# Designs tried in a protein design chat: VH-VL binders against q9yfq1. Part 9

Target 1, 117 residues: q9yfq1
Amino acid sequence: MLPVNPRDLEKMMRRLGIKVEQLSADEARIVLGSGETMVFRSPTVIVMRAKGQPPMVYLVGDYTVEKPREETAAEITEEDVALVAEQAGVSMEEARKALEESGGDIAEAILRLKGEE
Short names: E, the ipSAE of ESMFold2; O, the ipSAE of OpenDDE; V2, 0.75 times the mean of E and O plus 0.25 times the DockQ between their complexes.

## First folded at step 4 (VH-VL)

Design g12 (framework fv_cofetuzumab; at its last look DockQ between E and O 0.02; V2 from the best seeds 0.00; counts 0 for: pae E 15.2 > 2, placed apart)
Fold by ESMFold2, look of step 5:
Structure g12 (fold): chain C 117 residues (1-117), chain A 119 residues (1-119), chain B 111 residues (1-111)
Amino acid sequence: as target 1 above (117 residues)
Amino acid sequence: QVQLVQSGPEVKKPGASVKVSCKASGYTFTGYYVHWVRQAPGKRLEWIGWINPNSGGTYNNQDFKGRVTMTRDTSASTAYMELSRLRSEDTAVYYCARGRYLGSYFDYWGQGTSVTVSS
Amino acid sequence: EIVLTQSPATLSLSPGERATLSCRASQSVSYYGSSYMHWYQQKPGQAPRLLIYDASNRATGIPARFSGSGSGTDFTLTISSLEPEDFAVYYCQQSSNWPYTFGGGTKLEIK
């Protein structure tokens, strides 16, 4: 039914008045509920926007599946601590503790610290 | 037992088209990609492209310049590859092969379909 | 397109000898701890048969004398002690990027 290749899809969408943007991407990643990640290498990425609708994204390309990391404690580096401290506006000691409590997850540590004002 | 059984030999003239079938058995047809690969006499293997039998999505090697059409019939567990505007250089054995996922190796192969293109 | 170069083109050996077949990729086919290089055996009039996948994993039913190694751009298939049935053409194949490509083959023939 629907065209698979990007050129035909774009032509069809323009006929329907749908705004289409094709992105040149080096990589796309889909993190699955299992913890596995689908990794697309140099995919075609098409974003379609219709008024009054949420945007839709088509990924076209080859992908591989990466397994999740083994369940081990993440190694916390001084670089990680400095990044958290800088981004959250806290001391290195506070940043280190937040990272330890977050299992080494920088993004989680920053978000946690921003909520503890 | 996984099997891929292909249609019989074809003899064609330049400019014609050929459609090769690949019937799968012994596994869930829609759960695996079907790849097409050809081998001219005395030459290396050349990848043609893939079809996802579940969605019908395809990807064609650009070296074939839009001459390849891949389809499938899920009710018959059969994939098809059509090569149009045949040339003498298209003389080869054409294989279908199964891949578990897009970056996969080819674990099962059809027996091959000989296609001869001559004036 | 990733070009695969196999060497030697022809390898003449006797049963019982060790065979070493090489495949070099024009760019890395390894990343995230995985190598997307595979090896097939092909005998006259037959479809290819998978031997080794992901550089070093033996496919189901393949004898232990077959082994694969390598990473990045350089890969090796080893047959530790040749049997008469092993004289065939061997192809490497990469699946790291489209289009998937095959090497030119190494013909392993009886001396």
Scores: ipSAE 0.005, ipTM 0.531, lowest interface PAE 15.2, mean pLDDT 84
Fold by OpenDDE, look of step 5:
Structure g12 (fold): chain C 117 residues (1-117), chain A 119 residues (1-119), chain B 111 residues (1-111)
Amino acid sequence: as target 1 above (117 residues)
Amino acid sequence: QVQLVQSGPEVKKPGASVKVSCKASGYTFTGYYVHWVRQAPGKRLEWIGWINPNSGGTYNNQDFKGRVTMTRDTSASTAYMELSRLRSEDTAVYYCARGRYLGSYFDYWGQGTSVTVSS
Amino acid sequence: EIVLTQSPATLSLSPGERATLSCRASQSVSYYGSSYMHWYQQKPGQAPRLLIYDASNRATGIPARFSGSGSGTDFTLTISSLEPEDFAVYYCQQSSNWPYTFGGGTKLEIK
């Protein structure tokens, strides 16, 4: 892709019936089918719109590929369940359920059980 | 960190040629355009041209009347600017800079290369 | 080419004061809702440093005291409260048309 100045681009796109917009972005992310994410930092973003067609977006810049965060299912330990049950004043079963819903976060589980959320 | 490192100072005679290098690091070399700018003593900055490191395509300021040749070595992440038929008025500090695709500003600069043309 | 005229050529101020620098273009540099005007700071013996891009965006690492404004042909760089390290030469640059061009610069010196 040859770089053009904005004036020349406007002239060219006008002939084609395409509207062009340049946006400032701090970050752009593309989630790939593989589960990986392309992360652009401060990319140049160019949006091209034509009547009757979906917009085309161009991202120009360096990018990194991030692997999907393995949700380490925080292994809910029996000790964690006991702690939540004791602090919230609920049964072990209720405490376990709250921990599962909170992704293993003890503080969040206790808040949920106490009705503070 | 993004860095552009240029070659050392040059002293040339009128009619000679000078070739300045610019080595890029800290980013994908082919992902950005390299621009060249010079600054003569007591004068404003003057834009020379750009090169697309990926394709090798170039565009020069017409004021230089074909005296400028820009090249690149992708394997070395290095851009080159050659100015021929040197004149005394070509005495300046020459900079390379990183630019973006549309309406480029220059976010990173080389340290500059002093070129002196004297008889 | 687009001619950029900066004013004043020299500005003498003291630390703590507000600095206002002007850049006027011979024709509009605004397209697609953006203004293709940029500001650089240059200290003696150093390369220019990007301050503001696209008229009003601060570059990475630039202090909040620096701000840019304007559209069309008239642009302004403002330093709200001058620090000792701010005394330098400031250049505007347009990237709307070939060739890219710079202003003549404003020298900000200590009074």
Scores: ipSAE 0.205, ipTM 0.747, lowest interface PAE 1.8, mean pLDDT 91
Fold by ESMFold2-Fast, scan of step 4:
Structure g12 (fold): chain C 117 residues (1-117), chain A 119 residues (1-119), chain B 111 residues (1-111)
Amino acid sequence: as target 1 above (117 residues)
Amino acid sequence: QVQLVQSGPEVKKPGASVKVSCKASGYTFTGYYVHWVRQAPGKRLEWIGWINPNSGGTYNNQDFKGRVTMTRDTSASTAYMELSRLRSEDTAVYYCARGRYLGSYFDYWGQGTSVTVSS
Amino acid sequence: EIVLTQSPATLSLSPGERATLSCRASQSVSYYGSSYMHWYQQKPGQAPRLLIYDASNRATGIPARFSGSGSGTDFTLTISSLEPEDFAVYYCQQSSNWPYTFGGGTKLEIK
């Protein structure tokens, strides 16, 4: 079993000629392929370097998992408003209102302004 | 530390074009819009438009009647504003400023670029 | 375009006094509970400095004596007790509609 103690891990790596550096961090976040985020609070960060190889980073500490944000509405941007306003031939205010009512769906906002639904 | 650093002063003849640069540092360049604002001597601030550095999409204030072109170079974290067919009324200090994705306010500004248009 | 009218154009006060600056919009800049009105301070030869955003939020590093209030078309910037460094030009700005527009400014000058 690999050592979980930063001191023990550092001692082992030094025996292999690997440079070991310990950092103190206030927070670490790892965004996983699933969209979930591992959140470490005040972890110990160990960075191991060997010539010609990418660095290895070890995080030591407990973590919590944050689920992907389940946003019911897409975030509306200036560019979204500009696109809807130009395509529907309406003001920024009308375009933004349509986007808010469509939950940020550009196509639905345009259809709503054209009166097709 | 967030910084926007603009190119140096320009003196141009009427009918020429000027291109001002704005180099961003200390933040993710593609995470914020870049807006351009000008101020003629002793006058109010006037909004020129925005560019989304992530997409390259732009919006220009119609008061500039197709004379403004905004571009960016993501590898250099630099935004550009080119104003063509210059008039004496274009004499102003031109600023770049950082804005959020919607309903922007400007938390960081470049130092300003003086552009003088004279015969 | 939305026209922003600032009043007074010039305000002459002494250090320690309260300053109240007004900005009136030609149409509402409030939308779904948010007010897209912002305030800036500008000193000669300098770029504007953000003071207040979204009507009432103080920007990072701005002293507590600065506060903003208002909604719809009527907005106010208040400086509770003027310091010598506060004598400058103040601009309001709306971001609810394009083009974004600025007010004509209020110049705070020492009495």
Scores: ipSAE 0.188, ipTM 0.635, lowest interface PAE 3.7, mean pLDDT 83
ESMFold2 (binder alone), look of step 5: mean pLDDT 94; pTM 0.958

Design g13 (framework fv_siltartoxatug)
Fold by ESMFold2-Fast, scan of step 4:
Structure g13 (fold): chain C 117 residues (1-117), chain A 119 residues (1-119), chain B 107 residues (1-107)
Amino acid sequence: as target 1 above (117 residues)
Amino acid sequence: QVQLQESGAGLVKPSETLSLTCGVAGGSFSGYWLSWIRQPPGKGLEWIGYIYHSGKTSYNPSLKSRVTISVDTSKSQFSLKLSSVTAADTAVYYCARGSYSQLRYFDYWGQGTLVTVSS
Amino acid sequence: DIQMTQSPSILSASVGDRVTITCRASQSISSWLAWYQQKPGKAPTLVIYKASSLESGVPSRFSGTESGTEFTLTISSLQPDDFATYYCQQYNSWPLTFGQGTKLEIK
């Protein structure tokens, strides 16, 4: 059972040999699958690390939900599509889709199509 | 303005190699893909292949075993070799460049050169 | 390979007519289609790119449209200079492929 109080949680985790680090942050943003963003004002951030496990991050603080408010994507030109298609060895249609998913970033689009090691 | 011009022998014997060169003037060809396209008399257009200044090539699968395209950046030219020719290879041969880097449509064409394959 | 089929193969028309020629792709090519005009003894010249974009210097009477895999080139008021063979070309996939051509001739 996880307590809501960060101090109690820290004591519990320390007992289990988990490294606990408490940070003060000015802001935290969590982009949800819905496109909405949870915005935390000056949250307390608790990072817990155990060997062989990914870190666990615990946020404490009030938040607001912000509607999708993305900056306007860079214009996708026919030339950009052609460049990505040629470099990645894919169709123009596949290249356009990759550019749309990367917000017009050519390098990111090529990386997405070729995959990262 | 960018200008392209084909040159090479207009007569080639059956079984020999057709060789053409395209000179590019009036603009950089660095970063552009350059193509060869042919048109048999009274017929439509057929794309042969492309090359970049880096030497990267891609060829039409129907001609792939017989085609070599090469580039000479110091002379601003690229060349086509088509081996084992037959009468079916008689055509006007065009070189072409895209209007912008890596676009796959052609707004710059050479005037074309007729190559006749005959004994 | 993507096959491009043009229709009609031959179109007879008079000056002042509105003419439309069609090009159909055997599979999706999105908007990646160009149209060329070729006069006898000359190299092709670009008319339309990206299905509907008019090339610089081409008269405004030329226009292109798309609907799925069907593309059209329209000349709103045919002029004597427009009698030529027209070719479509897809550039979605390698190898690049052209239609067989539509010959626009005087009626």
Scores: ipSAE 0.212, ipTM 0.650, lowest interface PAE 3.9, mean pLDDT 84

Design g14 (framework fv_siltartoxatug)
Fold by ESMFold2-Fast, scan of step 4:
Structure g14 (fold): chain C 117 residues (1-117), chain A 119 residues (1-119), chain B 107 residues (1-107)
Amino acid sequence: as target 1 above (117 residues)
Amino acid sequence: QVQLQESGAGLVKPSETLSLTCGVAGGSFSGYYLSWIRQPPGKGLEWIGYIYHSGKTYYNPSLKSRVTISVDTSKSQFSLKLSSVTAADTAVYYCARGSYSQLKYFDYWGQGTLVTVSS
Amino acid sequence: DIQMTQSPSILSASVGDRVTITCRASQSISRWLAWYQQKPGKAPTLVIYKASSLESGVPSRFSGTESGTEFTLTISSLQPDDFATYYCQQYNSWPLTFGQGTKLEIK
């Protein structure tokens, strides 16, 4: 629905009372739900702001698609497991499972375990 | 220095409830699991259950239907109740504390108290 | 439940001997294993925690090792004070479980 030409898009938005700013960017990355990443090199980045509305970002340029990288979670140490188990009052095994589910985030693991009945 | 000491009746009749208290002196409850462990005469150790200072408990599934552990932080003590006792429950009962932060489970034990179940 | 099996059940040895006691877990427990010493009429006392860490105040002749689900307690030069029953205990999973014990006695 939006014009392809950034200049024309800016003129249209200004007529609608929307402030338009063009930013310089060396790279933009969009991680898609599929796990693939769209990589733009030196894209045209347009930020549109309207009073009382969140900003809108419009990207123009060629992109390449990178395949999903194997998720590298922070290494879960046995000391982290022990800390979570102590703070949440659970077994080492339950603490390890919570840490795996939180991607190694100790605080999130503790909150998850304390919130469960 | 931390000290734990068990107290309670040494004789309990079959079908009645065994009740013990552990006093904890010289240490904090925070960061520790407070457990009960028993040992029948001439046999090995059996873990009964734990309580955390928050009141959260876990009981050995083999005893869960009969066990209640409670904590009273204002008196620095925690207690064990074991219902419907039989001769098989005759044992020395120990209280002990464990710490995940030190990566130790039972670094301090009470001296143990013998509870005999007989008529 | 995780079953802990100790061997041997009884070990006869002489002062000065090197002795090794073994404990096997029925499934993985990582390094979450402790060793306790119990003398007649006394409460158990902690000797080794986290499979290989020596408890403060315990003589350096005691050591622990791990290999998969097999754990050992070694006393490098047996002293008279070391004759006791030894128990291993896993603390990776609830319920906590102990081995059946190894009685170390004078040969």
Scores: ipSAE 0.018, ipTM 0.578, lowest interface PAE 6.5, mean pLDDT 83

Design g15 (framework fv_siltartoxatug)
Fold by ESMFold2-Fast, scan of step 4:
Structure g15 (fold): chain C 117 residues (1-117), chain A 119 residues (1-119), chain B 107 residues (1-107)
Amino acid sequence: as target 1 above (117 residues)
Amino acid sequence: QVQLQESGAGLVKPSETLSLTCGVAGGSFSGYYLSWIRQPPGKGLEWIGYIYHSGSTYYNPSLKSRVTISVDTSKSQFSLKLSSVTAADTAVYYCARGLYGSGRYFDYWGQGTLVTVSS
Amino acid sequence: DIQMTQSPSILSASVGDRVTITCRASQSISSWLAWYQQKPGKAPTLVIYKASSLESGVPSRFSGTESGTEFTLTISSLQPDDFATYYCQQYNSYPWTFGQGTKLEIK
């Protein structure tokens, strides 16, 4: 089991020649495989570095769990579709596809439809 | 060289949900329309719906109440769920990719997987 | 929904023949029509897109034409590999719809 006392951990790492740095942090977030996020408010963050190894980060503090947030899709209007269709000389459905591909960016949609090598 | 491959159970009981996944390899996933198309044995082709990498979907109105298409860009796959199935849903199910901006729909197809709805 | 009607449903022909398959849209679809070839037990493959554009790798004996809502697929000199079922598809309007298919068989 790893020591949970930050002071004891620092003493142990120092004896092993590992550089230990304590950081001041306002927040830390860990996105879990479930999509939930562990949110730490003002945690103690200890970064340990050994030559030739990636850094090890040790977080100490209370956390709360936030549920996954749903992404909101960009809105595409029929007026924008008609504009793209007119300017690119294509059908409404091709214009709609191009707008979806460009995230609603009219100029990018027109460039995609006119295609350049 | 783009490859699409369907997978999922080939036998589904009436009233249950048909679930299929399409793996996409060898090409860009972003910017393409990813579709499901089905073909009952000995009959023609029917478009089910598409999904774009952003999660935007469009479903054939004839199937819309029963269809859900989802995408997992991290796994380079997209999936079909068709609820409340009946014998009329027995078909070979294909996934296919549409090439954006060029008017090529559909330029790449999976090999197809037969799903039989039977008790 | 836009209805796509193909004719004939079955076409019998010999190697070397010129064959033409027709597809009619119930309303205007501009040039947003594709033709697919499907051999028994296999997935469809794209032959023609945007009514008249030949897909890469497809032999030049295949061609497509359009006139209003009428579309044709022509094979100028039929080869053994061309016996298959052909489908048209419109992609101008949702839902995308296919014709019922034309089976091209050996005479």
Scores: ipSAE 0.008, ipTM 0.513, lowest interface PAE 10.7, mean pLDDT 79

Design g2 (framework fv_siltartoxatug)
Fold by ESMFold2-Fast, scan of step 4:
Structure g2 (fold): chain C 117 residues (1-117), chain A 119 residues (1-119), chain B 107 residues (1-107)
Amino acid sequence: as target 1 above (117 residues)
Amino acid sequence: QVQLQESGAGLVKPSETLSLTCGVAGGSFSGYYLSWIRQPPGKGLEWIGYIYHSGKTYYNPSLKSRVTISVDTSKSQFSLKLSSVTAADTAVYYCARGSYSKLRYFDYWGQGTLVTVSS
Amino acid sequence: DIQMTQSPSILSASVGDRVTITCRASQSISSWLAWYQQKPGKAPTLVIYKASSLESGVPSRFSGTESGTEFTLTISSLQPDDFATYYCQQYNSWPLTFGQGTKLEIK
């Protein structure tokens, strides 16, 4: 739907005998068919109800687009393995396994290999 | 491209210190590990140690008590000192470079220099 | 230290032959192995790294394989320039260690 000023929309709906309710919301999230999520911060949420009809929900406000929620593991490069092995003082294979366990996070891999913290 | 060149005395007396320098031309020191490798005549290769441009070193445990590797980034060179030499230290000495992605294997080698330990 | 053992020590072959040389590690090194070619009086040159990756500029007739602690270097159709000594090197653990070498000579 095209966005309209909430106050003007409310007046129009009342003229049509439609019950209009404005909700207070801190956040709204809409998951799109692409897998991306529209994130609204403190949007205006208007719910319109007509007797015998499904409700219509209207969201007004700026939004940001987030990538799909599912994390993708980082590619582990030979350069990363060598860096971790050198910094932690371990074999290449031990470094590769630590990187796999950390999802490719070099700093986490080094900390795991050098002990706690 | 990148060229490595060893230099130093080719004859060292037993019990003295072997000293060699490797000059690096046509490439950066940053991001590379610099190694010394030796080969006795007619025999195989033995890794001696490495140095990173930060000064961090690691030496082969079989030689560790006698080896010092140093780097001079302002002159684009690194050096090897091997103390208390014997006839068993007679070898061709190579310097070699590995990048970050190639830190533990070597895509650039010097031509090698023969050091003979003899009285 | 990880010991690298090459076989055979000497391999005699003819131009056009398929030749395979083997390197065995005394303990697991995963894929962390390189192969070098050395001609008389010259420094070694890199041929293969990470067990099976061909170094840039090296002819495609060279290939490497791994199976556990056994590694092979294969030359699919031997050329005159390929007669040399070949060394394997593990780089999984410090200190770095080389095999004793395989001399590939004319039959």
Scores: ipSAE 0.111, ipTM 0.610, lowest interface PAE 4.4, mean pLDDT 82

Design g3 (framework fv_siltartoxatug)
Fold by ESMFold2-Fast, scan of step 4:
Structure g3 (fold): chain C 117 residues (1-117), chain A 119 residues (1-119), chain B 107 residues (1-107)
Amino acid sequence: as target 1 above (117 residues)
Amino acid sequence: QVQLQESGAGLVKPSETLSLTCGVAGGSFSGYYLSWIRQPPGKGLEWIGYIYHSGRTYYNPSLKSRVTISVDTSKSQFSLKLSSVTAADTAVYYCARGTYSQFRYFDYWGQGTLVTVSS
Amino acid sequence: DIQMTQSPSILSASVGDRVTITCRASQSISSWLAWYQQKPGKAPTLVIYKASSLESGVPSRFSGTESGTEFTLTISSLQPDDFATYYCQQYKSWPLTFGQGTKLEIK
């Protein structure tokens, strides 16, 4: 549903027996299924409640899209796993886990497996 | 289901280069480590080296100066060249595939091909 | 290089026997050991990996154990198809190395 002016939206909702509350927030974050996060800075938050229904929340304000948590994470290749396994003297499975824990950083993975971080 | 098959000349003259090819069918080629292993008649197994589909190799230090392993991803095959052969290189040569989770042991082997070094 | 030594070199046994083959590493390899079975004229086949894990499709009469640098392959009740040469292989360090083999033959 496309929202109109916040004050007009509030008037319409109250006519339908829906409680409308406006909140001021310092930040809001929405984590999307893609792993991206919408970040709102100082948005206006509008909460609408109707008896027997879950609340509806509207965020009004500018936002930016933050890339997935590991924005510089390199793809972990089978070659990287083999290299780490060879260098650290461990199984491919253990090397893969170390690489996953190190965000694909080969040097860090080797140090983790040798007990030197 | 997965099949590995060695091919190449069964007789090589001393001082020449032994050349073998391994074809991989019925399973994944990319993402697996592919090795050559040999067995002299009546003796045990000796690991020669591995290759990954990117061309990355590692060779047994005892053979490193004479060994080249190469890969042809488009044909799903990899090859062994062993230079300056002597009678000591007479053996059954196997190609083998390492497991995806652990490339250092072998769940699939070719049938083996006997290479005799003789004049 | 890590040296793998198998004992005995030849073991004679009868169908129904419990047999044990031993493999010793020259240095610590943790559990990074595999066992292979090789019948005359055939390629080796994987029996056990990670010292004690049974490969899919291998009969449950096969088992592996480890104690320090000593590893064993046990066949609890020997069957005719089990007469073969068995090899251990370490895979902790490069280059990969095999034991010299144990030939299991009919008594």
Scores: ipSAE 0.007, ipTM 0.520, lowest interface PAE 13.6, mean pLDDT 80

Design g4 (framework fv_siltartoxatug)
Fold by ESMFold2-Fast, scan of step 4:
Parts: C-alpha cells; structure tokens; sequence
Structure g4 (fold): chain C 117 residues (1-117), chain A 117 residues (1-117), chain B 107 residues (1-107)
C-alpha cells in the first residue's frame, strides 16, 4: 500500500481514456459530519471525467482541522436587565450598560457592577 | 427536537467525586442557561448550578464549595462534578436547559446516583 | 435565598373537579415564576412560565395567576393525566428555588 501520486494517477487514467484536468486552487474546505472543517492551502486538485459518468475529484495536500465556530452573541432582553438590576442593586439603565459590556452574560454583568471582577 | 441525556456512574463511594455528563442534541447552547438539578428519593427539587455558553457559572451557595460545572460546546455537552459526597447526595440528577428567563423548557430523563460504600 | 412555600402539600380530587394549588414567595419576585408537572418516575415538564403564560402544547385547562407574592395554578376540569406532583419555581434571583411540591392524587 503506497500513497498514489497525483501525476501517476493522471497518467494511468489518461491511458484508460479518462480526461484528467489539474486545477489551480488557493484553498479547499471540507466540512465533516463532526462539524470540523479540513482546510487545504494551495492543494493539488485533479478532476477526472469520462463521457457519460459523473466527475471524480482528487484532492492532495497538507491540511489543518478547524473546529466549528459557534455564534455566541446573546441578545439582551428586558428580563435580563431586570434581573441584573435587582441582583446588583442598581438602576435598569446601569444594568443594561453592564450587560452590553458583558456580551449579555448576566453573571459577568453582576460581578462588574459589584466590582468583584 | 431538543433532547438532553444524562450519563455517568450510578454508584459513588462516600468521600469520592460524583461525575455526570449531559449530552444536548437538536438544540442550541447559545443564549441558554444549562443547569443541574437534583431530587432525593421521595423529596423535592434542588437547583445545583448553571453554566452559560461563555463559560460563566453560578452555583447554589449551599453546594458551591463542592461543585464544578463545565461545558464542551464542540461536543454539545456539559458536565457536573460534586466532590466529597455523602449519603445525603443520593438523588436523581437532572440536566435542564433554561431560557433567558431561566425557567426550564427541556429536561433530561434523570439519572439515579446512589452514594454507598 | 427566596423561600417558596406551596399549599396544600397533598390535594385529593376527582376527575372533572376544578383544583387550585398555591405558591407563596418570601419576598417579591415580580412575575418570575414557573410551574412544573412531575409524574412518578419521570422528569418534570414545564406547564406555566412568567406566572400566567401557558407553555406550548399544554392543555388550555391549565392557568396561572398572581397577586403580590402569591401565585396559583388552576386546572379547570381535572383529567386522569393530571394526577401528578406540581412544583413552583422562582427565577427572579439566584439561587433558583423551588417549592416543596403539591401532590395531586385521586380521591
């Protein structure tokens, strides 16, 4: 079991009447079922086509794995403001400002207002 | 839809650490308070603590010295560790997702943890 | 900590009855109160939030009211599926606290 070199694969496929085309690419991304993404920088991309068949794409190169990025921004609600105001003993206006500065995190907002951060 | 499922050892020896994990499927962590709640056999509900997607936590003061809650957003799970357990910690442990108003719209099925030598 | 006290602890009733369960907070919690139903061997399920808002999918025979620090859960025409233990929970202040529960049982 040896790694198949793209050039050797192209040569073999050409002998079988399969059209082989090498594409230039700056980046390729494959989103996996885990949510992780394989990121290839300047990979070798080979597309193989045969009349009447779907194309095959062969991707070769080093890659890195990026973890999913979660959208973590929380929207500040009137209920959040009321809780922070009561827990910290401050006005609704002061509570809203603290929540904005804490990205909607109630516990952080309370700690900021009490000066315990 | 959203499903929460507790997992972990059902038997823990006195003085050891109780460890549970909650898997969350079909729903978001972002903007929700993820809590642990327990119920001793034949008794009422006791809130243990929460974790927010930012990693911010708040623990019930009655348990704070023994509790750690952590979150792993990549695996869609959060966990509870309760140290120095005694027979008084025998209970069904639930994980629950709380709204921004901090009522619990989804609960796990619960897992019984017995503290016994 | 805010103490939540439920009454009665046990309520015996018949199918078709109108029943009311009460919950009292030791201090003001505005409308930040939820009610849960728990059947034997099962996890609690949300019935009412923000004192009087019916959770989606919950039958319309359930309703909640508030008056100061006193809150009620009413079932207008009791069905067999309604025999359960009910808990109130305040979410005005940390730590979150529950009432001790009201067991609704068949008469």
Amino acid sequence: as target 1 above (117 residues)
Amino acid sequence: QVQLQESGAGLVKPSETLSLTCGVAGGSFSGYYLSWIRQPPGKGLEWIGYIYHSGSTYYNPSLKSRVTISVDTSKSQFSLKLSSVTAADTAVYYCARGSKLRYFDYWGQGTLVTVSS
Amino acid sequence: DIQMTQSPSILSASVGDRVTITCRASQSISSWLAWYQQKPGKAPTLVIYKASSLESGVPSRFSGTESGTEFTLTISSLQPDDFATYYCQQYNSWPLTFGQGTKLEIK
Scores: ipSAE 0.013, ipTM 0.541, lowest interface PAE 8.4, mean pLDDT 80

